VH-VL binders against Netrin-A (NetA). Designs and how they scored, part 11

Target 1, 267 residues: Netrin-A (NetA), of Drosophila melanogaster (Fruit fly) (q24567r46to312)
Amino acid sequence: EPRACIPDFVNAAYDAPVVASSTCGSSGAQRYCEYQDHERSCHTCDMTDPLRSFPARSLTDLNNSNNVTCWRSEPVTGSGDNVTLTLSLGKKFELTYVILQLCPHAPRPDSMVIYKSTDHGLSWQPFQFFSSQCRRLFGRPARQSTGRHNEHEARCSDVTRPLVSRIAFSTLEGRPSSRDLDSSPVLQDWVTATDIRVVFHRLQRPDPQALLSLEAGGATDLASGKYSVPLANGPAGNNIEANLGGDVATSGSGLHYAISDFSVGGR
Short names: E, the ipSAE of ESMFold2; O, the ipSAE of OpenDDE; V2, 0.75 times the mean of E and O plus 0.25 times the DockQ between their complexes.

## First folded at step 1 (VH-VL)

Design T1 (framework fv_tarlatamab_arm2)
Fold by ESMFold2-Fast, scan of step 1:
Structure T1 (fold): chain C 267 residues (1-267), chain A 123 residues (1-123), chain B 109 residues (1-109)
Amino acid sequence: as target 1 above (267 residues)
Amino acid sequence: EVQLVESGGGLVQPGGSLKLSCAASGFTFSGYAMNWVRQAPGKGLEWVARIRSKANSYATYYADSVKDRFTISRDDSKNTAYLQMNNLKTEDTAVYYCTRDEYYDSSGYFDYWGQGTLVTVSS
Amino acid sequence: QTVVTQEPSLTVSPGGTVTLTCGSSTGAVTSGHYPNWVQQKPGQAPRGLIGDTSNKHSGTPARFSGSLLGGKAALTLSGVQPEDEAEYYCLLSYSGAWVFGGGTKLTVL
């Protein structure tokens, strides 16, 4: 029937299972830190304490601005370790968006990838890349012309814009056949998924001024691109040291991934 | 524990054929691009062929020295990559290594290598 | 047909610092070429040391570091140990293919 009923798009992630590869406080009490306006604030997470637990199940609950709940990863202890969030939709959906709402005052991801699965997690393909270094980390241009020959390919977007509180991916935006999706098998296959996986590769480094608060002390060598900051509530001599242009390499930073909501538009 | 194990090497006559296998374990094989790299006796490393994951349509790439003679393939259900070598020449004599490059995580890029399998092409 | 060039051999004293470089015939080496460094000791399979210019693989000693220097990729060893005597290869990526350098034989004497 030419006028067959088409279901409305819903938040397909609502009450859906989500598994994190890392959660703050899962290995006993841990310390995480938030950086804002040249200030560093560190707090305790502990999965055995409901008042200090930040589980992944909160990512697909109701998004309520009056009571923001966050998932937090374990603090980053080095480079090369990724953190993943895997969301199971349970059945095939046509997806219109994937949105990750950042926790207030949380460190921001620098590089991440959204993957999709059409076979319940047996295989994964890139859906969208995000990075300040698209070519370096993912081999993809930061700006790509999209025509009908490449409208089913993952693109890479810059995440460095300030004052953005979320990471948003619109699956059909900029794709020529998007207005006639029902007649495009290529785009229908592109937007179809049973599962979504978010892989966090890298955190944005805090402003060096935020790391060098007067109460904590510290040193920055801008000519060599290095900095060093004492850790709050840390043992004597426990400092954050990193290259300004490189990844943070110290376990004392309290830097972590933190998300308050994971929503997916689908039908 | 990440492991890559090559097999299928041996002695062949010039103009002959061999098929090498690389059995992978300890990681999500299907998400990684796989490579074959060779080393002639007393010489340096030479990249031979690459096959990307399903997400990149199993795209293949070859060194000019082996193009049209060698074919790289993979079977994700068996966690195995292959190198079909045809019209072998004496200069193809080398230890052949299997190695991965990054796709899913940041611990890729030729981080793990097999122990190699020797291919000798002589009369 | 890109040619990747490395110093054929370098010598360094134990405890010293040495920098190996990796250049390309197609122009300046950038992070977009994903410089990789692998180590090979006599009679052994290669092992990865550094990927994507400066990213250390698991098990790579702290004394190794990667960078870009003067349009080339660079591998620096500081506080060299006798066990660091080996052949070092760089790899650069061009259009989906990889190209190895000729290797640098590092002698620790």
Scores: ipSAE 0.000, ipTM 0.376, lowest interface PAE 20.8, mean pLDDT 78

Design T3 (from T1 with heavy chain K54D D101E E102S Y104D D105F S106W F110T; framework fv_tarlatamab_arm2; at its last look DockQ between E and O 0.02; V2 from the best seeds 0.00; counts 0 for: pae E 14.0 > 2, placed apart)
Fold by ESMFold2, look of step 2:
Structure T3 (fold): chain C 267 residues (1-267), chain A 123 residues (1-123), chain B 109 residues (1-109)
Amino acid sequence: as target 1 above (267 residues)
Amino acid sequence: EVQLVESGGGLVQPGGSLKLSCAASGFTFSGYAMNWVRQAPGKGLEWVARIRSDANSYATYYADSVKDRFTISRDDSKNTAYLQMNNLKTEDTAVYYCTRESYDFWSGYTDYWGQGTLVTVSS
Amino acid sequence: QTVVTQEPSLTVSPGGTVTLTCGSSTGAVTSGHYPNWVQQKPGQAPRGLIGDTSNKHSGTPARFSGSLLGGKAALTLSGVQPEDEAEYYCLLSYSGAWVFGGGTKLTVL
């Protein structure tokens, strides 16, 4: 018989509803900051002004190099809640990837978790962990070995490379039964989801030159555990997170999460 | 099996001090936030204090009713959380529970509870 | 001062369905409040049932489910059993601190 056309994966997130727990400018004009050439640069967001608005729908709309659209969270605080993105796919999909594209010059995430749901958001299970401190933050090894007995488990990856502007999760990479997915009920269940939730926990620590331009509130936020200490060779990078802030806080650092594209490959 | 065992309760005079301990076993203690919750006789649960993991710089949080009088701490080498209670008042009389928070950053929910230790503040 | 509000008491027949709610004085309850549900039977220590809105703890019976409903956190019991008679507390997070609701006394008749 002629072989049936097997469709390629599609971006199941395109035009799908996304709910963000935090959006810059939702309560009025607000200041946000990012790094540019090792210097801090601050701007204004305001949900009532289309030219300064960064809504969640920017995550799943069409982008191009001349008109990048961004979602931006409110600036993170040391005692604040984690920032979440919840994507509803509308039906069950078999997922092959989840990709988050950072906005230009955005502060870079360090620690985050991707969750999935198979019951339309009623319950959630971990899908992928990302952190420079996988064991300390998530209780998981950074280079977890995988075999057939644990191929359905979330793993933790260290993605603190400074040149990476995309955070990517391949749902089947390194999983032994993936080459024969049609014969693996375990992996078929593993890749099946109705919803995806991303929880952002920590931003990467700003470089030393950028620290000099932070306001007093930013120094307090750096000490709060919302920022990772780099794991590069050096005493502070390999041990208990060091307190980098002072005692006085007058305003936030302006640092936030900024994503231009939330893509989910599925069928 | 996850176990939390509180100790250090007892009778104390108003203005006095006590230090409660919560000995933990059956899990990697250093990776979890810990909470103290109290329950006055015949009353509901009241959250008292929270201490985050070492990865979160042991950040602490307190209910307004105990701020400036109570200090939460932990010793990860002994798998133990502590509640130092100073300047005790009669309204601090309660059973004090420690409870584990399911990952300090994952879901932030209290999954395992101890049996409680009674603190009585009376002349 | 933040108040977390629960129904003081609810009654349900065995086999029935009941929904307990948890509201916040600060506005709508969201997943960012990390709603928790805790069960306490008379003379016993509390036990966790549900965290992060809908995530069941080990040993939580299937008849319990958690959700967000109408700007509140909700705990739904479907097919209620006599042993479900207990006090149920909601717990919400605010800027790293926690606040309990007053508790709902569930009576099963």
Scores: ipSAE 0.000, ipTM 0.394, lowest interface PAE 18.3, mean pLDDT 78
Fold by ESMFold2-Fast, scan of step 1:
Structure T3 (fold): chain C 267 residues (1-267), chain A 123 residues (1-123), chain B 109 residues (1-109)
Amino acid sequence: as target 1 above (267 residues)
Amino acid sequence: EVQLVESGGGLVQPGGSLKLSCAASGFTFSGYAMNWVRQAPGKGLEWVARIRSDANSYATYYADSVKDRFTISRDDSKNTAYLQMNNLKTEDTAVYYCTRESYDFWSGYTDYWGQGTLVTVSS
Amino acid sequence: QTVVTQEPSLTVSPGGTVTLTCGSSTGAVTSGHYPNWVQQKPGQAPRGLIGDTSNKHSGTPARFSGSLLGGKAALTLSGVQPEDEAEYYCLLSYSGAWVFGGGTKLTVL
């Protein structure tokens, strides 16, 4: 018989420190682009200008629909260096969910991993994988289910739906001992965390029509599946060419990671 | 073996210019972010500049003390990072070290350091 | 501008335990700041000891450990040896830039 004084789950991330490895405008004025209704709109970010800054600390402030704030990474041009968000909860929490609310009209992540730490950032363990290519990129089945023998194992979820407004992970979903958590030391350890680290690996390709929007020096060839865009910081007249349907992040496209809210259900 | 070898240091007058080079070997240079760190005689370490890999558009960062005077760059075809130093001041006198950031940025550490090259700014 | 603060000097006896701390003017130091620890002996180039709070560089002796303590990064030496006498610098990441602490001169006597 449960006791009436069991604590309710709260947003454990509220007012908690979040540190981003990359923030738009940290290296001087940079360009980022938003995609809406088959159109691309590009803007300037600059961390020295409060009106053009998009810091990570806004991710864990009070979520206000009348005043949406976003963190934005610097432009992403390919694979290699990952972009990370590290959330420090300050103490051990039993977590029920991790949710990243995507910034409106921002490019969507294609591949990312949520890691957890139970020892204040000394060691990290995979918590959840997200990818359009779970087997290829992470060696994990795309539609994995867990049995009693692997309840502590991170799964991989498909995030290819372009209409999704958030990335959501329920920590206990599909785990057999979830209804009787107190009797499962393995699952208790699984849901316990002091810190969460989100690692962004690659972006989803935006709407083709928006990617093919004309910019000074830009050109497209739909029949060959190629497009050409000017280099953001290159000499005037220099372009790069990319294949449509290849890696989505290229120089000059203004592609970046952007999140408006980082919430974590815990107690 | 991972090696970083700095060169280009020397004596220069205030207001002068100097370009430092950092030759890298023993790893895939193009995949790593690189830093310049300096140390004035008898003083502590001071971070100067950072350049990311091509995956992050060769983004550059500078300490306030060198902003608009120094330019960090790299040539991946030559496995070399550079620091162009303009409008040098006497307070820029230091040993300049080239350093590599970890292969996996999410592990976040500076692992290998070069031996350093001395820059002396005096009349 | 962020200022990173370390103890200017600390003294420890051989075989003793000492903890060096690394604090920031902008607030609590977290694992997201990727605390690094660097050792420098007289006349030598610096060498990396620890990155990402607690991750040891190859060649770092087992007696060194990194952690977070009271909103600061911490470097602990257990069973200090005479050869550990050196300057120790912490390094934190802010907005793509790194910021060094002023260094701690560790004296082993």
Scores: ipSAE 0.562, ipTM 0.781, lowest interface PAE 1.8, mean pLDDT 82
Fold by OpenDDE, look of step 2:
Structure T3 (fold): chain C 267 residues (1-267), chain A 123 residues (1-123), chain B 109 residues (1-109)
Amino acid sequence: as target 1 above (267 residues)
Amino acid sequence: EVQLVESGGGLVQPGGSLKLSCAASGFTFSGYAMNWVRQAPGKGLEWVARIRSDANSYATYYADSVKDRFTISRDDSKNTAYLQMNNLKTEDTAVYYCTRESYDFWSGYTDYWGQGTLVTVSS
Amino acid sequence: QTVVTQEPSLTVSPGGTVTLTCGSSTGAVTSGHYPNWVQQKPGQAPRGLIGDTSNKHSGTPARFSGSLLGGKAALTLSGVQPEDEAEYYCLLSYSGAWVFGGGTKLTVL
């Protein structure tokens, strides 16, 4: 079923509404902590103060590498709480990639799932799994072989190896029919979505290995060589550091999820 | 040593304009929010304006009494904060202080103050 | 209009203890208002004493302490000294803006 028109490739998430199940400072002033150079710095978030707020709108606003804005969840317990980001695209897109840019110096997710909806949030389907323990947590092997028989199924990958400043999911990479998407109804269906939901399950340990040494990344082709995604320099952030005491291993450690950008490529 | 030095004050007629400067030294200026606070003769302190420079933006805030007349700004390359005052009124007569707001996100400090500069609005 | 209210004046003897309060017309004062206390002596520029409810600045004497008390911010001076005679202002944050109280004149007699 060939298509006569090929829509332009766009960031479908730009200025799109995003709902977060948790936002730092939403229930009053809260303590969150960052980690840099083997030191902890803690801060206060308050949603009533724009200078100390980290709203979900930061995820889909205009990206500025010189002025990084972040969404931050409420502090989570050591066991981790589920936190959800839901992005509404408004219409059906054929998605080529989903990218979460991590905030600098914030704890990193260990396990998360990206879901998609094709009916404006009525139903959800797993789109991609991320975990350092794919089998244990999700019952899925890491680096599963993909053929034509299962190219419409979600995979599981390890976000901890290697350490990255962003979590990227290419919807077509490694899919056999990606070479001729227009001739594959199955794969077309796979990449089609109206909404994206990210569910965070747990954080990495708050140690140096859980922190990002952000390096400026170049453009990444996440569309099986068809499209290039211009990536800005790694988030520098303008965070002011306050080194406060406390136990990093306890619930008072100020562990939280922090994302600076939610981008979705599609047409 | 942290120092804040206000300048630009003086005598101005009602409806006139002045621009105050606050020169900062002894700390990393770009990392701190700045405020202007004024004190009319024999009166209490009144917050005028605030400008931040943290991760979110250089957001500005104003007291209702000066909103749409005053503009707070900053030049981090010069370690200077400014207060542009337009359409000045007699009630704007005051000593104007600049203050450093130390908010390492845990604290909203107004810890350091300048010595102030006098603005007199009179016909 | 948000109004921050302080005692107009208080008197205390040397060596005594006094508590200044700071109330909000919007309701109970919380840490989310980031209470600050500023001291001003006659003929001098103001100086910050306490920020974020209870955090003392480097030059603040140990006899000063900040807290939340009964829905208000509070500044307590324990062992008041003659040099503590001054005007004390509280300021509270509302959505990024600051509002000063009317100030409390503390007399040490």
Scores: ipSAE 0.013, ipTM 0.503, lowest interface PAE 8.9, mean pLDDT 84
ESMFold2 (binder alone), look of step 2: mean pLDDT 92; pTM 0.940
ESMFold2, look of step 5: ipSAE 0.000; ipTM 0.418
ESMFold2 (binder alone), look of step 5: mean pLDDT 92; pTM 0.940
OpenDDE, look of step 5: ipSAE 0.011; ipTM 0.522

Design T4 (framework fv_tarlatamab_arm2)
Fold by ESMFold2-Fast, scan of step 1:
Structure T4 (fold): chain C 267 residues (1-267), chain A 122 residues (1-122), chain B 109 residues (1-109)
Amino acid sequence: as target 1 above (267 residues)
Amino acid sequence: EVQLVESGGGLVQPGGSLKLSCAASGFTFSGYAMNWVRQAPGKGLEWVARIRSKANSYATYYADSVKDRFTISRDDSKNTAYLQMNNLKTEDTAVYYCTRLEDYGDYVFDYWGQGTLVTVSS
Amino acid sequence: QTVVTQEPSLTVSPGGTVTLTCGSSTGAVTSGYYPNWVQQKPGQAPRGLIGDTSNKHSGTPARFSGSLLGGKAALTLSGVQPEDEAEYYCLLSYSGAWVFGGGTKLTVL
């Protein structure tokens, strides 16, 4: 009705499998923290307790605006692997958008990359970079225009600190051949994917007042972008130093990645 | 086609040193973490070392059994990974394999080299 | 020291189904351990089968599947063939470092 079957764009991620490399409470009960109104509030997660579990499958399930469900990673440590979310679409889709809705009051990602696969996860290609440090972290310009000669290249978008509610990527925006996609094999190949992977690299710098709470016995050198925190289990007088612009690896911070919805427009 | 070719193995006396090379071809080497895995005669596989890509600051990781004796490195311009082995012990005798691991989230040890034999004996 | 545990040996008849498991001394195995499975036949280099719990290498036959089961990573073979007789190793990630299981010798009789 009323014509031959022509597929409309749908949320290709709905009810699709999502695998997280890290989930809060998977290694036993853990403590995660939220930051709001210059205050840090911490809670317990435990994957064996349904009331304290934050699994990745909630990302592609029913979106309930009255009770927002979140996936949460384990608390971040600077020496660990990057945290990933892998979404399997099951078949090839022509993608128009990828959107990650950030969990309310959770720490915000500073640097991340969206990858696509066209071979069911055997190989991955960059799709979009996001960072407050595009050139430093990814070697890509923060503002990049595309012409016909490079419209199939991944770009890097600046992510700013001011409490953004979502991370959105429009696959065809700013690409000259997007007006006539059916006539562009290059762009058809660009938007085609069987799987999407989100890789989280860094969290945004903590709120200044929350950071001060973390250093009850420490010192902060804001001019150098560093701070020192006493070691919880170390000898008296031992400290760790961390860059304010880098990964914040301190026990008790509860810093983690948290997403409430993962949607992908496709046909 | 993806190929990984190890070289540099041989016979060395306890306390000696060897440097292994893993030459890669058929893929974009700079996007992959490189790993060394060994297997002693008649024994199981043991992971030895990992070096991540430039995007992850060439971070290195080592098994406790080789920490402070082995150094993993890479040269992206030559598509080659290296394992410098110092203060070799008889228990380091093994076939050493090179394997790749995509460094952005596809954590699959998909392709492996044929291996190079290191024998530590007097 | 962290220990990854596998069944030392398993036997299955041709055409049968068998599940190999991979456990960690640190607690329940989750997707955050990036479970990997590799196959090794006598005198041959290891061959990658599955990574990131269930993500197959392109050369891996359809009869192989990966999952999480009962706090462990699992490798299931359905419709086992004689050529599937081999040693199977699991590999788990711990803060950037990797640890192999002791291996499972699968005998097809």
Scores: ipSAE 0.000, ipTM 0.418, lowest interface PAE 15.5, mean pLDDT 79

Design T5 (framework fv_tarlatamab_arm2)
Fold by ESMFold2-Fast, scan of step 1:
Structure T5 (fold): chain C 267 residues (1-267), chain A 124 residues (1-124), chain B 109 residues (1-109)
Amino acid sequence: as target 1 above (267 residues)
Amino acid sequence: EVQLVESGGGLVQPGGSLKLSCAASGFTFSGYAMNWVRQAPGKGLEWVARIRSEAYSYATYYADSVKDRFTISRDDSKNTAYLQMNNLKTEDTAVYYCTTDLYEYSSGWPFDYWGQGTLVTVSS
Amino acid sequence: QTVVTQEPSLTVSPGGTVTLTCGSSTGAVTSGHYPNWVQQKPGQAPRGLIGDTSNKHSGTPARFSGSLLGGKAALTLSGVQPEDEAEYYCLLSYSGAWVFGGGTKLTVL
């Protein structure tokens, strides 16, 4: 009976503050690599150089296909290193989606978690898990049936196949009370947040041919070794079963996390 | 590379006031939360106060033992954090350390960078 | 008021393995409390070892590891060296504030 004037959903993340735990070039010039068509192309990042900087602010700027801007983490040097993006919405929003647009030709995440806060970052709760190893890494089934008794729980989405171009989470998808949200305090609480935190846990293995290739843009000075990259020696080059969090990630591959856009639908 | 230098400590009478400063260099100060941690002679570490970055509206937090007596602040243009201590008690006698909060949410690596400390003695 | 409890003292032989624990009066310690570990040697400022349960600071030796164990945070040293003799403090986050444990004096004999 009451007719509330409810605002339309907007991109609550636009021009909002984003803090990254790791940014390429923050500790001096660093090297990152992109992977395309079985080839590896490596570049320099340096936060003191505006032409070589990839700051987290790029995540909440205007997304334009003709002028794509990316945030890039520092290259992954070891197993178990986590990289975090924290977005402050400034006030409470009812969220309908969280979308991370992947940077073109960048390595893809294998495992990550989206957390939410309702108290301005004082406490965090899981919102959505993504992994090729949901059970092993997060103790959650790869596919979970959602009923009224558990519609306020985070699920884990299987990423055993390549991500198309983005990581998308719809907050109400598959939750029984979603069509009657105004009558569900449980779901109203579930979708409410003041802050979103993304934690990257693991990168997907790049194509072995790309790891063994010379840099796509660098074949012109072979005598100096300037454009040559170290080749992976051992199972990683011949057997893709090698764990990316081990020797492959630390072999000078330039593997890193990279995102071009961070969007949050809210009202 | 990274340096935190505390100053402003000294001898003060009970009921008196002191203002401590923490000068930072070698990192992007404005992006970090800053903490004050103290250690009484022969005792353990005790967290005192925290101030977040501008992105989080400089939100402040205090230990119950110092609430309403101590005020944490910062000046990002000078890369400096401060601790204003009022109505000092003998129990406030300690070495005061300045330390960073690497993740700006309660947090991955708080206390990653530490200063050498400044001694505050509250005695008659 | 939350009280964080650690073993007051532990002894381990060089090359041995020892686990320090960090418990809370308010209930089980979880990753949501952001367990952190710092090391302090006599006459020195503290230094960070581990944050967010298990994330090692870049200068932390490989023999140190962090985990959750039995409703507590845990710091494990495997292959202990004489230079690891120190005070070890854990700290947990509650509502934006940090709470230190009482510290563990690790003796290496």
Scores: ipSAE 0.000, ipTM 0.423, lowest interface PAE 15.2, mean pLDDT 78

Design T6 (framework fv_tarlatamab_arm2)
Fold by ESMFold2-Fast, scan of step 1:
Structure T6 (fold): chain C 267 residues (1-267), chain A 125 residues (1-125), chain B 109 residues (1-109)
Amino acid sequence: as target 1 above (267 residues)
Amino acid sequence: EVQLVESGGGLVQPGGSLKLSCAASGFTFSGYAMNWVRQAPGKGLEWVARIRSKANSYATYYADSVKDRFTISRDDSKNTAYLQMNNLKTEDTAVYYCARDEGYSYGDYYYMDVWGQGTLVTVSS
Amino acid sequence: QTVVTQEPSLTVSPGGTVTLTCGSSTGAVTSGHYPNWVQQKPGQAPRGLIGDTSNKHSGTPARFSGSLLGGKAALTLSGVQPEDEAEYYCLLYYGDAWVFGGGTKLTVL
């Protein structure tokens, strides 16, 4: 939408430091995979190799459609560990938007949260939630409205429909005092930040056809969402069982978080 | 048919030098990383050296046991990889195999799928 | 440096099923290590069987399969044939270098 009431934009994130809690290949060579048109293509990441490194510092550099640079997290190992990107703006800004551009063909986030800090990272406040499971994962309704009494409340956006190419959050959209921001201390405080933190909680599951290539020597039951693999040198009939797309299957999938650009509009 | 053929092996005295060649045919050699792998008599396989394609700036890597003594190189115009071995030791005695692994670009997997027949290097007085 | 460990020897009856494993001293074996399996018969050059954990090379019989099990790479043979008697080596990829396992001598009796 037009932002005539907020006409001065600066990309406050340009050349700003970004720290990732996880980067593909930082602990030695790792395999990440991309999923496109029912096919899986996998590649090596290694932070010691400049041609196979995907560092967070590329997130706040210049965008180039012919030479897209990406940050990639370490592939998920089936653990519940979160992955974070922390952006330091250096000073207080009144923020108008936060945008994350997804890497082409990369796995899509299912659940994530944007936090803000007004004290240079000493404390964090939720800014915006995104999830296919808003109530279950974050205790927030998927279709939340804001009135004058709760303009400073973080909302949860339903991502049940697939994300196409970006995750975008407009800080003032749907808040009644947005047109008269200068007279609203509540909204001025709401949009003010020194740092932004993105926390990734879950990835969307890849299509079943791509997952069928993950593990040879096993049996896959698509109806039950399970697979089994014979135990090495174990008793006859004993198998290791796991859910398709669950922890064990996911650790072999090469699923990871991948972002090409992190931009923040502010003044 | 895809093939790798090693040559240049033989008997050499300790402290001597020897240069091995690996001739490739039946595939686009310039698009693949090439490896040298050795096997001492009655022992297992040991990785020795690797050279990547031009797309990866001909980056080279060596096992600690051969660093500063061996040099891997390639000539894409001749579809040939080389291993220059200097200051040879008796423990370098082995059959030396060449093998390809990495494909040219995105979407390629690391397969050490094609191996040569090997060439014997004996370091003895 | 990194040591890759395999069972030194395994025995299986014709028609039986056997699984060989490949572990690393630096931690769990992952798909990012591109586990490869190579077969070597006495007096012959090594032959590629499986790469990238589970991808069969041209000519590898259907009875061979690769997987990741409990932090290790695994090679499973189902319906073993007498000609499968050989040494089997695993190799793992580490930062543009490869590390070989000690090999498993499979005996078919």
Scores: ipSAE 0.000, ipTM 0.392, lowest interface PAE 16.8, mean pLDDT 78

